# Ledger of designs, part 63: miniprotein binders against p81326

Target 1, 226 residues: p81326
Amino acid sequence: MLHFGGFIMEINHISKILEKEREEYIRNKVEEYLKQGFSKDDAVNKANQSWRTYIGHRIQDVIYNLLKKFLKDSGLKVTTDKALNNRNLPEELDKVKRLIAINYGEYLFLPDADVIVYKVENNDIKIIAIISVKNSFRERRFETTYWKLKLKESPVTSHIKVFLATPDKDNEISYKCPNGKPKKMRIILEYELDGIYFLKEDFEETEKAKHFGKIVEDIIEISKKL

## First folded at step 8 (miniprotein)

Design R36
Fold by OpenDDE base, second read of step 10:
Structure R36 (fold): chain B 226 residues (1-226), chain A 83 residues (1-83)
Amino acid sequence: as target 1 above (226 residues)
Amino acid sequence: SEEEKKIEELLKKAEELLKEAEELAKKGDYEEAIKKLREAVELLEEALEIAKELGNEELIEKVRLLLFEVMWLIYEIEEKLEE
């Protein structure tokens, strides 16, 4: 196994590497949508949207696998919201699902939780962190913040750390005040969330805004306090 | 400089190994592909050390980019082998 430590540090180029597949992916999707009866312009637009979704999932998978591997020796476990979207869950995952649920009176709903980190001690499950993975902030800019605030409203979930992981390829939240103008999104996300982890080098580092390589250490430290 | 030439040679060899590994992976020869990619990692780690010693930021970035590409491909192949 490659020294995963080096891999995490070099993850800065993930977006660039994945973008190499874009041309072929778009071509194939355009052809698919044309066969479905869409116009050329519609097919291109749909293909581009499909690409955004595809790349988002790829980055999520990478982050999930990295965290799973690096947290294994610490005894921490990792799952995903996708894994929880099953009618027949193992007891452990059913408990995890219940422990992240948000109360809306007559209904319980799950937050968007791309990656969930938890520990099992004496048959008790403690949720440590939820990591939201965002490739871009074009849509649902404050979705992660909403879920963080909702989790804070219950003593059952108030302890759960919520982190954002992003390559921020369009520099939407990399800097607080570029050119002297405040970036509202960066300021709010950093204020409300427990941390932002960048899959890049070019960003304004703060106590809460760090390189993705720090996330494992931070999660382990949090887990020791729970 | 002699050191810069060495870095360029290492990069060239690593790129060749990467291309060979990609072709092997396409054919389903994953074990041999990983072997080539591990060799490429070693070459690139050496190149990175030399580049850092020289303080050449351009070469450091170039080496890091290729190193990530190699490591990424290893990751993708290993995931396929675990399935």
Scores: ipSAE 0.259, ipTM 0.655, lowest interface PAE 1.6, mean pLDDT 90
Fold by ESMFold2-Fast, scan of step 8:
Structure R36 (fold): chain B 226 residues (1-226), chain A 83 residues (1-83)
Amino acid sequence: as target 1 above (226 residues)
Amino acid sequence: SEEEKKIEELLKKAEELLKEAEELAKKGDYEEAIKKLREAVELLEEALEIAKELGNEELIEKVRLLLFEVMWLIYEIEEKLEE
């Protein structure tokens, strides 16, 4: 489809921008830490740690804006877990929140759903997909898997697709071990999740592990079946 | 019932093993942590069978939640060991 060509072009441009942004960010942060009296090695390490936090938020914003832009003509809406955690919710978002909330007895918790895709038909809301965005897998690497398994337990949420989107620049889940086997984390994430979308070229593509450029088409196809 | 009491005893032992494993993992004793977690899995699988036989959905849910928490931690630690 023609809009997928535009989507891929936008992803390519953003990838190039983020690479330049990283270089400038690291340079500035190294300078800051050096002024604070840290050694050069410590300054570089701290700058890299700071970048990992920064880029996590940045990638989430990028994916949110891209999906919002390219899904709107298909009648699909996009929101974030941050929006759903606001005290005063519009009625539509309050309904979205209730339709993805997970029951723990007397308590309801939201999954870690960085981006949420839904549709509204005849005043009914259907949640299509939840997208977890990960820049690195340093901490809580199976958090997305936990939420997927919890969502499967409820008839209200069992249809919701749970996707992981990641640049995986450190090759944490796209790299194969020396024996040709994927890393344990990749095997588990691919098995349990509905899909992994890579913001990179160099990985072994499967039915579930795809280039991020395919996510819009996949979501639209899923939405037609609901 | 005696079966419900048995489930609560198994849950308590599994929770104690989970806490021990969390402390061991914080100290970097991953092999011992995994051993404790696998023991907790066996206790929870036993508890789940009893709860299913009783048809007690509240206990089934409680056991499944803890079992998943334990299994998730095993996978997290095993991934760290593979690094």
Scores: ipSAE 0.000, ipTM 0.124, lowest interface PAE 17.2, mean pLDDT 78

Design R37
Fold by OpenDDE base, second read of step 10:
Structure R37 (fold): chain B 226 residues (1-226), chain A 83 residues (1-83)
Amino acid sequence: as target 1 above (226 residues)
Amino acid sequence: SEEEKKIEELLKKAEELLKEAEELAKKGDYEEAIKKLEEAVELLWEALRIAKELGNEELILEVFQLLWEVIYLIEEIEKKLEE
């Protein structure tokens, strides 16, 4: 099993890897889009958009795999919203899907749930946490908050912890009041969510805002109380 | 050290599996490609464990770099399987 200290260090290295790949990726994509007939400005914009999508999925997969590994020994299980979007689900995953569904009257919809942590005890499934992975907050800044609030509205889902995991490369939510000016997004996210976990070291730590390395321990602790 | 040699062996094998998977994917053998990549992931997790025990940041970074590439390729192949 990976040592917890090693896990923390690994997450920081992920951020470094992302920075190294970006320049080459952008350059290659810009060239590709230029060949397709786009203007220089359009090519750059499209390349940046492509990068955001690309790196977002990669980070999500890394986080999923890490959590799956570290939580396995504790008997906890991990899945994703993508896995739940299949027509033919195993009974266990079908139950998981139903237990995170949000009621909109005539319809049930799933929250955005990049990673879902649950346990199975005596054939009963208990959802422990949903983790949203965000590389940047340029779009859908409060989407995770919306889902948290919606989950709180039902006694079926109100116990589910909602966490945000982010490298926050652009320092959009790393600090509450940089230069004496409140960052609305950080304040709201920290207030509404159960925790924010940073994939970097340079952030303002609070009770709810922690390094990603703490997430495994926190999830295990929560699971013991359910 | 013996541990460093083990990491290097694991990295080498993972790289070989990655190359094999890329070739399989080019041929349309996506399922077999994914199996190779999954094996590579397991090797890299072991390499990472050893690297962490050594406290060697450079080796940790190297292992994670390759892991990142393997995971990315899995995602790309999975997308193709869904088409």
Scores: ipSAE 0.182, ipTM 0.585, lowest interface PAE 1.6, mean pLDDT 89
Fold by ESMFold2-Fast, scan of step 8:
Structure R37 (fold): chain B 226 residues (1-226), chain A 83 residues (1-83)
Amino acid sequence: as target 1 above (226 residues)
Amino acid sequence: SEEEKKIEELLKKAEELLKEAEELAKKGDYEEAIKKLEEAVELLWEALRIAKELGNEELILEVFQLLWEVIYLIEEIEKKLEE
């Protein structure tokens, strides 16, 4: 029996927490910048810039913790590219790193793998999915698609699902044009990636573009086929 | 190869269309600029298809970089046109 209702409840709870966290963060940063001698207007502007950086990392951590919590009972494990970049890796994580690394001759590079889902069966590791987390950062959008194409080229990594998770608060890829067509960037991302999961309510779902609440169920189903 | 030459020709044509569209946008000719950029998208989509068939990762990345630049400009101009 799977308890996905709890996952949806947790997402809704966290959304409300993030709203309050924004208010507190901005208030504290404005106070900090005022103490440094900045004007009120400059302090507010700098606080808002700081929040944009902070929320990117915060959403990534939220997704990591949610997936870790809700996938563990299905025998699935979750890690991050930050964990894999540590100098001194446990054996299990070192194996995970080798199974997602892209070979450039004598060098190995990690894809844009903010969150990595894998399973361990009798010392054999299977990578299920890589999730790239984007908080409306336009300059890095093609990177997720590029890494998907790189992973498809190797028998070791071709089975790995590549997902984009994004709140898309600026409606960069969830908003439709006035004529009802999806934006061109949305069409390309949806075509090339294995799925897009939106951390927002206001969009039309498709077969590959879904509410984030569906990600746990989708990952579990994928893992059963590996 | 013939395929690599075709990709370079498509990229060159798309870059020319992008430059034409930028000049049109500077003059306020937004609808004509979008038309040029949509033509560039079609050329870049074809270049991407060929690059993927070749398995040439460097060309795939080059095509994606230009494609994102073109799409970004389309969205910026569409925003201006709505004003």
Scores: ipSAE 0.000, ipTM 0.246, lowest interface PAE 13.1, mean pLDDT 79

Design R38
Fold by OpenDDE base, second read of step 10:
Structure R38 (fold): chain B 226 residues (1-226), chain A 83 residues (1-83)
Amino acid sequence: as target 1 above (226 residues)
Amino acid sequence: SEEEKKIEELLKKAEELLKEAEELAKKGDYEEAIKKLEEAVELLWEALRIAKELGNEELILEVFQLLWEVIELIEEIEKKLEE
């Protein structure tokens, strides 16, 4: 088994590799949108948006696969919100879905949960953590924070840890006070969430802001306390 | 260097395994394809380790690019197995 530390540390290069593909991807998408009848400016804007979505999904998939692999030996299981978006769920996943649901009175809704970590003990399911994966913070900046706060409102879900994983390529939350100016987003996210995990080396490390390489160990430790 | 040669050997073997896996997947032999790809992943991680020790950013990126391609193919095949 590949040394866990070595593998996770390499995730820093994901952003660099993906950025190399960007130029070709954008070119191809621009051409596609031009053929669909969009203006040049619209085509470029749409291509950029498509890229953000594309890269976001790829990073999510990588993180999911990594966590699934490295948590397996610890007896922990991993799923995604996408897997839960099925009408015919296995009993185990149906229980997982219900255990992360948020009460809105007449309705139950699921939080955005890119990755869900849980354990099965004595036929009981315990949700351990939800990991939100964000490539950029241009949109929905406090979405993960909202879901964390909502999960805290119920004794059923209050124990669930909510983590943010990000390469933060634009350095939106990498530092608390760059140039002496507070980054509101970093401060709020770090305060409200249980942890922020960076897929990069250039960030301000704190007790709650760590390199992504620490996430597996942290999740395992949390799981032992539940 | 000896280390660079080792990286090149690992990359070459991983590429061969990737090609074999692609052919197996085309034939519907998904389980065997995944085994080949898992082996490729192990080789590429070793290559990446060596590349990092050398501090060769170009080699690091090259290894990681191939690793990404292998992982993506595993995911695609796994999805097909679940269908």
Scores: ipSAE 0.249, ipTM 0.637, lowest interface PAE 1.5, mean pLDDT 90
Fold by ESMFold2-Fast, scan of step 8:
Structure R38 (fold): chain B 226 residues (1-226), chain A 83 residues (1-83)
Amino acid sequence: as target 1 above (226 residues)
Amino acid sequence: SEEEKKIEELLKKAEELLKEAEELAKKGDYEEAIKKLEEAVELLWEALRIAKELGNEELILEVFQLLWEVIELIEEIEKKLEE
């Protein structure tokens, strides 16, 4: 219970750091664009667009580091699809890559696996979960769902949990309509995926749509069943 | 197969409903447009279920492409209604 409290505390600490980082980033980018001759409104809009791109990569890195830190004591390991694309892979990561890759005839593709959780038992690798990190749903909305469906088709990968992690700052999938219904995108993602973890406070939780602070506990529980 | 023909028929009907809804939205008939799009969503869910059962990756992707297009338009129109 205490170790999960530590995870939540770390998330809150990082959230405050990211807020300050955002303020400094926006301020600096606005100044930069103003010097380039853009209007104040254009400079602000461009700075916000730049931040959206920056924070997407930043959130992926944060989630990777948090999960690596907090799953380590449970015997779980964490990697990224970026790490798996290195030319010279350690034997362990080469095995992870082979267990997660989807075969399309003569081609192999990795799913949209920003973060990958696995365990090693008796020198065998078992993939526990794939986490897709989305800062925005403007493009590639169906990609995580498509990969979930592909993984379900094979006995080798059908056990792998597919999670979505998102701050959803634009309320694209966490907003509940005034009539009490979730948005249709939310309904579809929740139905098809194994879970959605929100990096925000203000949304309605369900069995599969939860605060990000619950992800470590959920992954550990899943791992015990494998 | 008969299942593949059914998917093609469902996709064609959904595409027609999407086109009708786009025309209704252009005229400001938002509530009727949403009704047409919700009907398209139901047809596309049925098509997706059949495509999944067949394991036909090409059809699954095709159904998802149209489904996301329909859902995006529903959300856009719903925003206009709330304004």
Scores: ipSAE 0.000, ipTM 0.222, lowest interface PAE 14.4, mean pLDDT 79

Design R39
Fold by OpenDDE base, second read of step 10:
Structure R39 (fold): chain B 226 residues (1-226), chain A 83 residues (1-83)
Amino acid sequence: as target 1 above (226 residues)
Amino acid sequence: SEEEKKIEELLKKAEELLKEAEELAKKGDYEEAIKKLEEAVELLWEALRIAKELGNEELIYEVFQLLWEVLYLIEEIEKKLEE
């Protein structure tokens, strides 16, 4: 529907909008941690960490809901790693879970998969893409890259596209060579991943680095080739 | 200030439409509820445009909060219509 097209354009403001809640959130969490017996300094640090987690989940939820809505008409389905953590999974989701699992010999582990896009054709499930959502790159900078590389090692999962979606609020990967200095993280992520989608306008666009508004079209196009 | 007043008026109307839509949805009048919410979305897009032009971050935030609420409700109602 026409209303969601406008919303995609406004996704650029998601990080900024959510940050408006930060002050109140931090204050409340600090109070909570003080009541738990933490020192003031510890309470502040813990509150800040809690905020980073909280805002990350909020952005992930927005992206999930958007993708679910925009991909619905194409017949594509969307789920999350959280949904796959249940003991009693519907058959469809159990299959999805198995089709993204990475082999470590005696063990199978799931990649970090904030959003999973798949299609069902004649009871056959095909995984199309995994989208990792990162608000910032302060921690685990190449985690998504690791999972992409691991997925490539198996013929079962090698076809799965791995995308990164980020507002990149700290401008860590928005440009390849700001001020003439290469940003190693941007270069590596762009090279190793199938795409980077920015929830902002101020970034260096390339074939693989695009505005988030392009992700739906790209996923649909990929799905037609599977 | 005239633009700010316009934003406030649009927000107020959108909130009223949201409340009406919620009541309609409770009664099972989902199609009419969606129409009200779609109207609210249009008002909120206009409000957002004006707020951005003003560079008023507070108003932008307020518009987005209500817009997300409206859009979420549309999605929920649409889901019910498809069931």
Scores: ipSAE 0.021, ipTM 0.419, lowest interface PAE 4.8, mean pLDDT 88
Fold by ESMFold2-Fast, scan of step 8:
Structure R39 (fold): chain B 226 residues (1-226), chain A 83 residues (1-83)
Amino acid sequence: as target 1 above (226 residues)
Amino acid sequence: SEEEKKIEELLKKAEELLKEAEELAKKGDYEEAIKKLEEAVELLWEALRIAKELGNEELIYEVFQLLWEVLYLIEEIEKKLEE
């Protein structure tokens, strides 16, 4: 447990930083739009929309950096789909890319894998998990589920764990039956995926739906079984 | 820049059209909903063109996300019309 105390502390620290960062970002963007001649209402709306885009990328970067830092001592490596889109890939990353690509006849596509965890044993690559980062669920919310089902079809990729990480500020998947009504999105995501990790305190915890603070321990445990 | 302002204007108009289309779809007015969404697609393709010319990755991603949302709603409505 002592091994992961630092990870939980850093998550709490980052959560407070992101809250302050939001306040400063919105304040600065509102001022910027007002100087451009937008009304107060328009400036606020545009600032909020800009923040939604910004925080999506920011959360992905945060998760990547946290996992890279805290999995390093366990012999696990972390990369991103952005890194894999580089045309001149090192041999190791080229192998990672090939091991997660889905074949559609003459075409190969990468899944929605914002963060990828793998290990290297005697020059062999083994993919442990892919993590999809979702700041909101306005889009096709089951895209991560689709990729999980596609990966499951191949013996090469069927062992790969598919996780969802989300702050879920709008409580879209935080509870299975809010007000006594089943929430289809939460229920389906929990059923089909290997885990959901929440970057927030208030949510319904299950064996598969956990606080993000448990992800490092879970990934290490999974890696040892492979 | 002036180009970045234009992208934000196009995104705002597309978001308004998407909201109008969602309300029309809830009422079962699928034909009008698709017209609004097709208009949003045109605005978003223009925004994407400008964002690509600027090389602004953040704006490219933002435009693409909204474009993707609009395109999927069109597909959903088209399926309902084919019932």
Scores: ipSAE 0.000, ipTM 0.089, lowest interface PAE 18.0, mean pLDDT 79

Design R40
Fold by OpenDDE base, second read of step 10:
Structure R40 (fold): chain B 226 residues (1-226), chain A 83 residues (1-83)
Amino acid sequence: as target 1 above (226 residues)
Amino acid sequence: SEEEKKIEELLKKAEELLKEAEELAKKGDYEEAIYKLLKAVFLLLEALEEAEELGNEELIEKVEELLEEVKKLIEEIKKKLEE
């Protein structure tokens, strides 16, 4: 148990890694977009958007790999929404996909599910948790909350825990009331979600807002109750 | 300095992890190899931060070289996992 804690604490450095790559990445993307015929201003804007997407995927990959490894000994499995987008899915993943689907009447759609944790018991699949990974909250601030609420509407999915994992680089949700001013986003996300896990040390800890290092233990505990 | 020694220790640990990852990858244990590499990245990033704070260009360059090696190995392992 002690060895896992140390590595998870190191995850705080992920944001720093990605920031160092930013300048080079932006430069290369700007050049690419200029060659495509965009103006300098448009190229810079597009490069910045591309960077946000790129960082998000990198953080997601790290979180996925960590969870996959640390949950393996507990018999828990991990997949991603990307893996579920294939036409030819193994039976197990096809079942996972169906068990997280949200009903919109004539249509079923999947929630944004960067990481999906599930268990297989007696050939039955139980979805334990969905983890949404967000680097920043500039866009789609309450998207994860929307999916949590939609999952709650069905007895098939209402048990699924929805967690947010974030480095919160811009301190958008790290504190509830910094300087006496309520942070609406932090308050709503903490209220609606089952947990927020920070990939940083500088945040207001609560029952639902914890360091990312606690996510494995929390998921394992939840899995035992299902 | 004590700070330089700390950086050198981080670099040494990262190099060891890189070697372990290479051996694991050769054995087909790609998951464990990736884990070792990720750990190496974190150590190297810590080393880089400390080296930058010291303004030690030689240590910065050494960290960057190791980061590039780690990146290369991750890419190689990813290719093998897709096969």
Scores: ipSAE 0.017, ipTM 0.347, lowest interface PAE 6.3, mean pLDDT 87
Fold by ESMFold2-Fast, scan of step 8:
Structure R40 (fold): chain B 226 residues (1-226), chain A 83 residues (1-83)
Amino acid sequence: as target 1 above (226 residues)
Amino acid sequence: SEEEKKIEELLKKAEELLKEAEELAKKGDYEEAIYKLLKAVFLLLEALEEAEELGNEELIEKVEELLEEVKKLIEEIKKKLEE
């Protein structure tokens, strides 16, 4: 269990780094927008919108690096949809791409697979999980669910677990309504997906809605069944 | 309502993606065009579900109309590529 304790410590360390990056990013963007002639309120609003886009990519990179580090000893490999979109793929990654791609006529599109976990055994590739990373649910809240439904349609991909990882800073899917019920979006996402992993502490855990710190052990257990 | 405003924002974003995809298709960038259209589909499916939940027939019609436009462009691009 030492590895899982280290995982939690690295998550906490990275959270502090991201908080400091936010302060600098917002300051610089507000200054930029003010120079362009925006009001102070508009500059702040635009800077916050810009940060939401930026932090989405940063969280994705962080999750990729954490999973790559902590799954390595279990014989599991991690890649990204960005890596799979390279023109000249290594044979192994080309196989990974083909095992998760969805057909639209003559086109193959990758699902919302920000991070992909797989294993290699005797040159056979087994896709374990696809992780969609969402910083905000303001837009495209059911995109991950759509990809899960598409993957279920094929015997080749129906075993692949689809997870959502999110800080949910705006409490869009971790908030409970005054009557104690979860929001409709939370109910749908939890029902359709294989799991939701929160990069926050204040939420009610369920069988499928867990703290991000549990994702490594969950993925390892899933891989043993494949 | 606040819910209706959110649906209108989703519609506006989907319209922007459709417009971007139309421009990409004119340039022969069909793969990027379809990628943009797929993103528009996701937004419109979300908007449709919210509009149906509210029972707002006007918003349902707007979402369905835009979905049909997006679907039509996807099929047009697909036909060009089959050629």
Scores: ipSAE 0.000, ipTM 0.235, lowest interface PAE 12.4, mean pLDDT 78

Design R41
Fold by OpenDDE base, second read of step 10:
Structure R41 (fold): chain B 226 residues (1-226), chain A 83 residues (1-83)
Amino acid sequence: as target 1 above (226 residues)
Amino acid sequence: SEEEKKIEELLKKAEELLKEAEELAKKGDYEEAIYKLLKAVFLLLEALEEAEELGNEELIEKVEELLEEVLKLIEEIKKKLEE
């Protein structure tokens, strides 16, 4: 049995590992954009934007794979919103997709759901949690809270826990009141979400704000109550 | 298959990282060794997921074996850092 316990703590280094690749990535992308006819300044800006997207996806992939592995023994399943965007879905995933959909009257839309945790019991699917993975909060700061609130509005989805996983590299939400100044984003996110899980050590721990290493246990516990 | 080839490529990259990490650890560069190993873990987790999706037991076994080696070395290095 693969002992991953010690590895979960090492996830704190994910940002550092990825940042080592940044220089090479940026260089290559700048060159690519220059070849496409962009100015040097535009190429640099586009490369930086591309990097932010790229690193976000990589972190998401790591978290997805970890959760999938760690939750497997508990009989829990994991999928992604990307997997749900296929036209031809297996019955199980089609059900998952429908169970996380938000009603907008004439239309149903999916929340942003980087990772979806669910269980299958007696051929019934129960959605346990949605995990949003964010590397930074420069854009769409309250998008995850919006989806949480929308999910709460329906008895079909109100039970779904919404978690945020982040390395919070820029220390935007690591502390509630650093230097006596309230961090509005941290306070709101912690209030509205079911939990925030940090892929770092330097943060203010609370009942809802925990190290990422606790997410598996928390999800398993929630799953037992559903 | 193309999918199997991808998994094999990931395995190869992870093996290279493991080897580099072992050499770094021998030199006492434990921090850099851990970073190499963590990168290897990420690649192997991806490989494992793909192998499981394919249902290729041989590839799953290979990935798990290498992952165990990587994790073992991480633990060994951690112990040395705590000493």
Scores: ipSAE 0.228, ipTM 0.626, lowest interface PAE 2.8, mean pLDDT 89
Fold by ESMFold2-Fast, scan of step 8:
Structure R41 (fold): chain B 226 residues (1-226), chain A 83 residues (1-83)
Amino acid sequence: as target 1 above (226 residues)
Amino acid sequence: SEEEKKIEELLKKAEELLKEAEELAKKGDYEEAIYKLLKAVFLLLEALEEAEELGNEELIEKVEELLEEVLKLIEEIKKKLEE
C-alpha cells in the first residue's frame, strides 16, 4: 500500500512538472524559430511538433524510472530498447535481448519495446512484459498490435505481456464507442493487447483499460504466475 | 481536406524513414535499416486504411506505390544477408 500510494504521488508530482516544462519549452522554441525567420504561425506549429517529439521521449523516461523504482523490491528488473541496442551488452541484457527478439526469416529483431520488465530466477531470465509508450495515435497506430501478433507466433515469446501506456490527450482511444476511427482503434487495441494504461483520469475503464497507477500491481501479479 | 492532410503527413513520415533506411543500408547497418523500413510499413498501412475509407483512388495509388518500394528494399536487404 505505501508503495502504491508513493507511486500515485510521484505520478501527480511529475504531471505538474511536465505542464510547466511544456509552457517554457513552447515559448523558447517559438522564439528560436522566429529568430530563424519563420512566421509566427509556422513557428508555433514547429514548436508544437518539436514538443510532441520531446514529450514522447520524456514520458518513456518517466515510465522507465517509475517502474524501476517501484518494482525493485519485488525482485523485478527493468530495461529499455535503447539499452538493448547498445554495442557492448552485459551478459544479462544480451540474454534479455535474445528472449524478446522476433524472427523474420534469417533475422531476429527487437519489437518496439520502450520498456521491458523481466526477472532472474535460478540464473535464468524470464521476460514478464513489454510496454509500448504512445504520446499520440496520429502515427504508427498499427505498430504495437503488429508486434503483439509477432510475439504470439513463437513459444519463446508467446507468454510475454504487451501493454500500451499513453496520455491520450486527444481522446483518440479513451472511449469504447462504435462511431469513430480512433474509437474503433480502442476496440482493436483492447482486444489484441494485454492491457492499456492511461496517464489521464477521463477514460472508459474496463478490465484491460486502466489508470497507469495500476500497472505495478498488475506486473507483480503476472510475475508470480511465471 | 483534414483527412487528406493526415494521409499526406503519414506519407511524408514514411518517405523520411525510407531515406534513413537507404542511408543505413549503404553503411551496412542492415538490422537498423530493416527496423526503420518496418516502421514505414506500419505508417503506410495506416495511410492505406485512411485512403480506402475516403475512397480517394489517387491517394490509394500513392500509398501502394510507396509501400511496394519499402517492401522491395526489405527483400533486397534480406537477400544480401542470406548470401
Scores: ipSAE 0.000, ipTM 0.149, lowest interface PAE 17.7, mean pLDDT 77

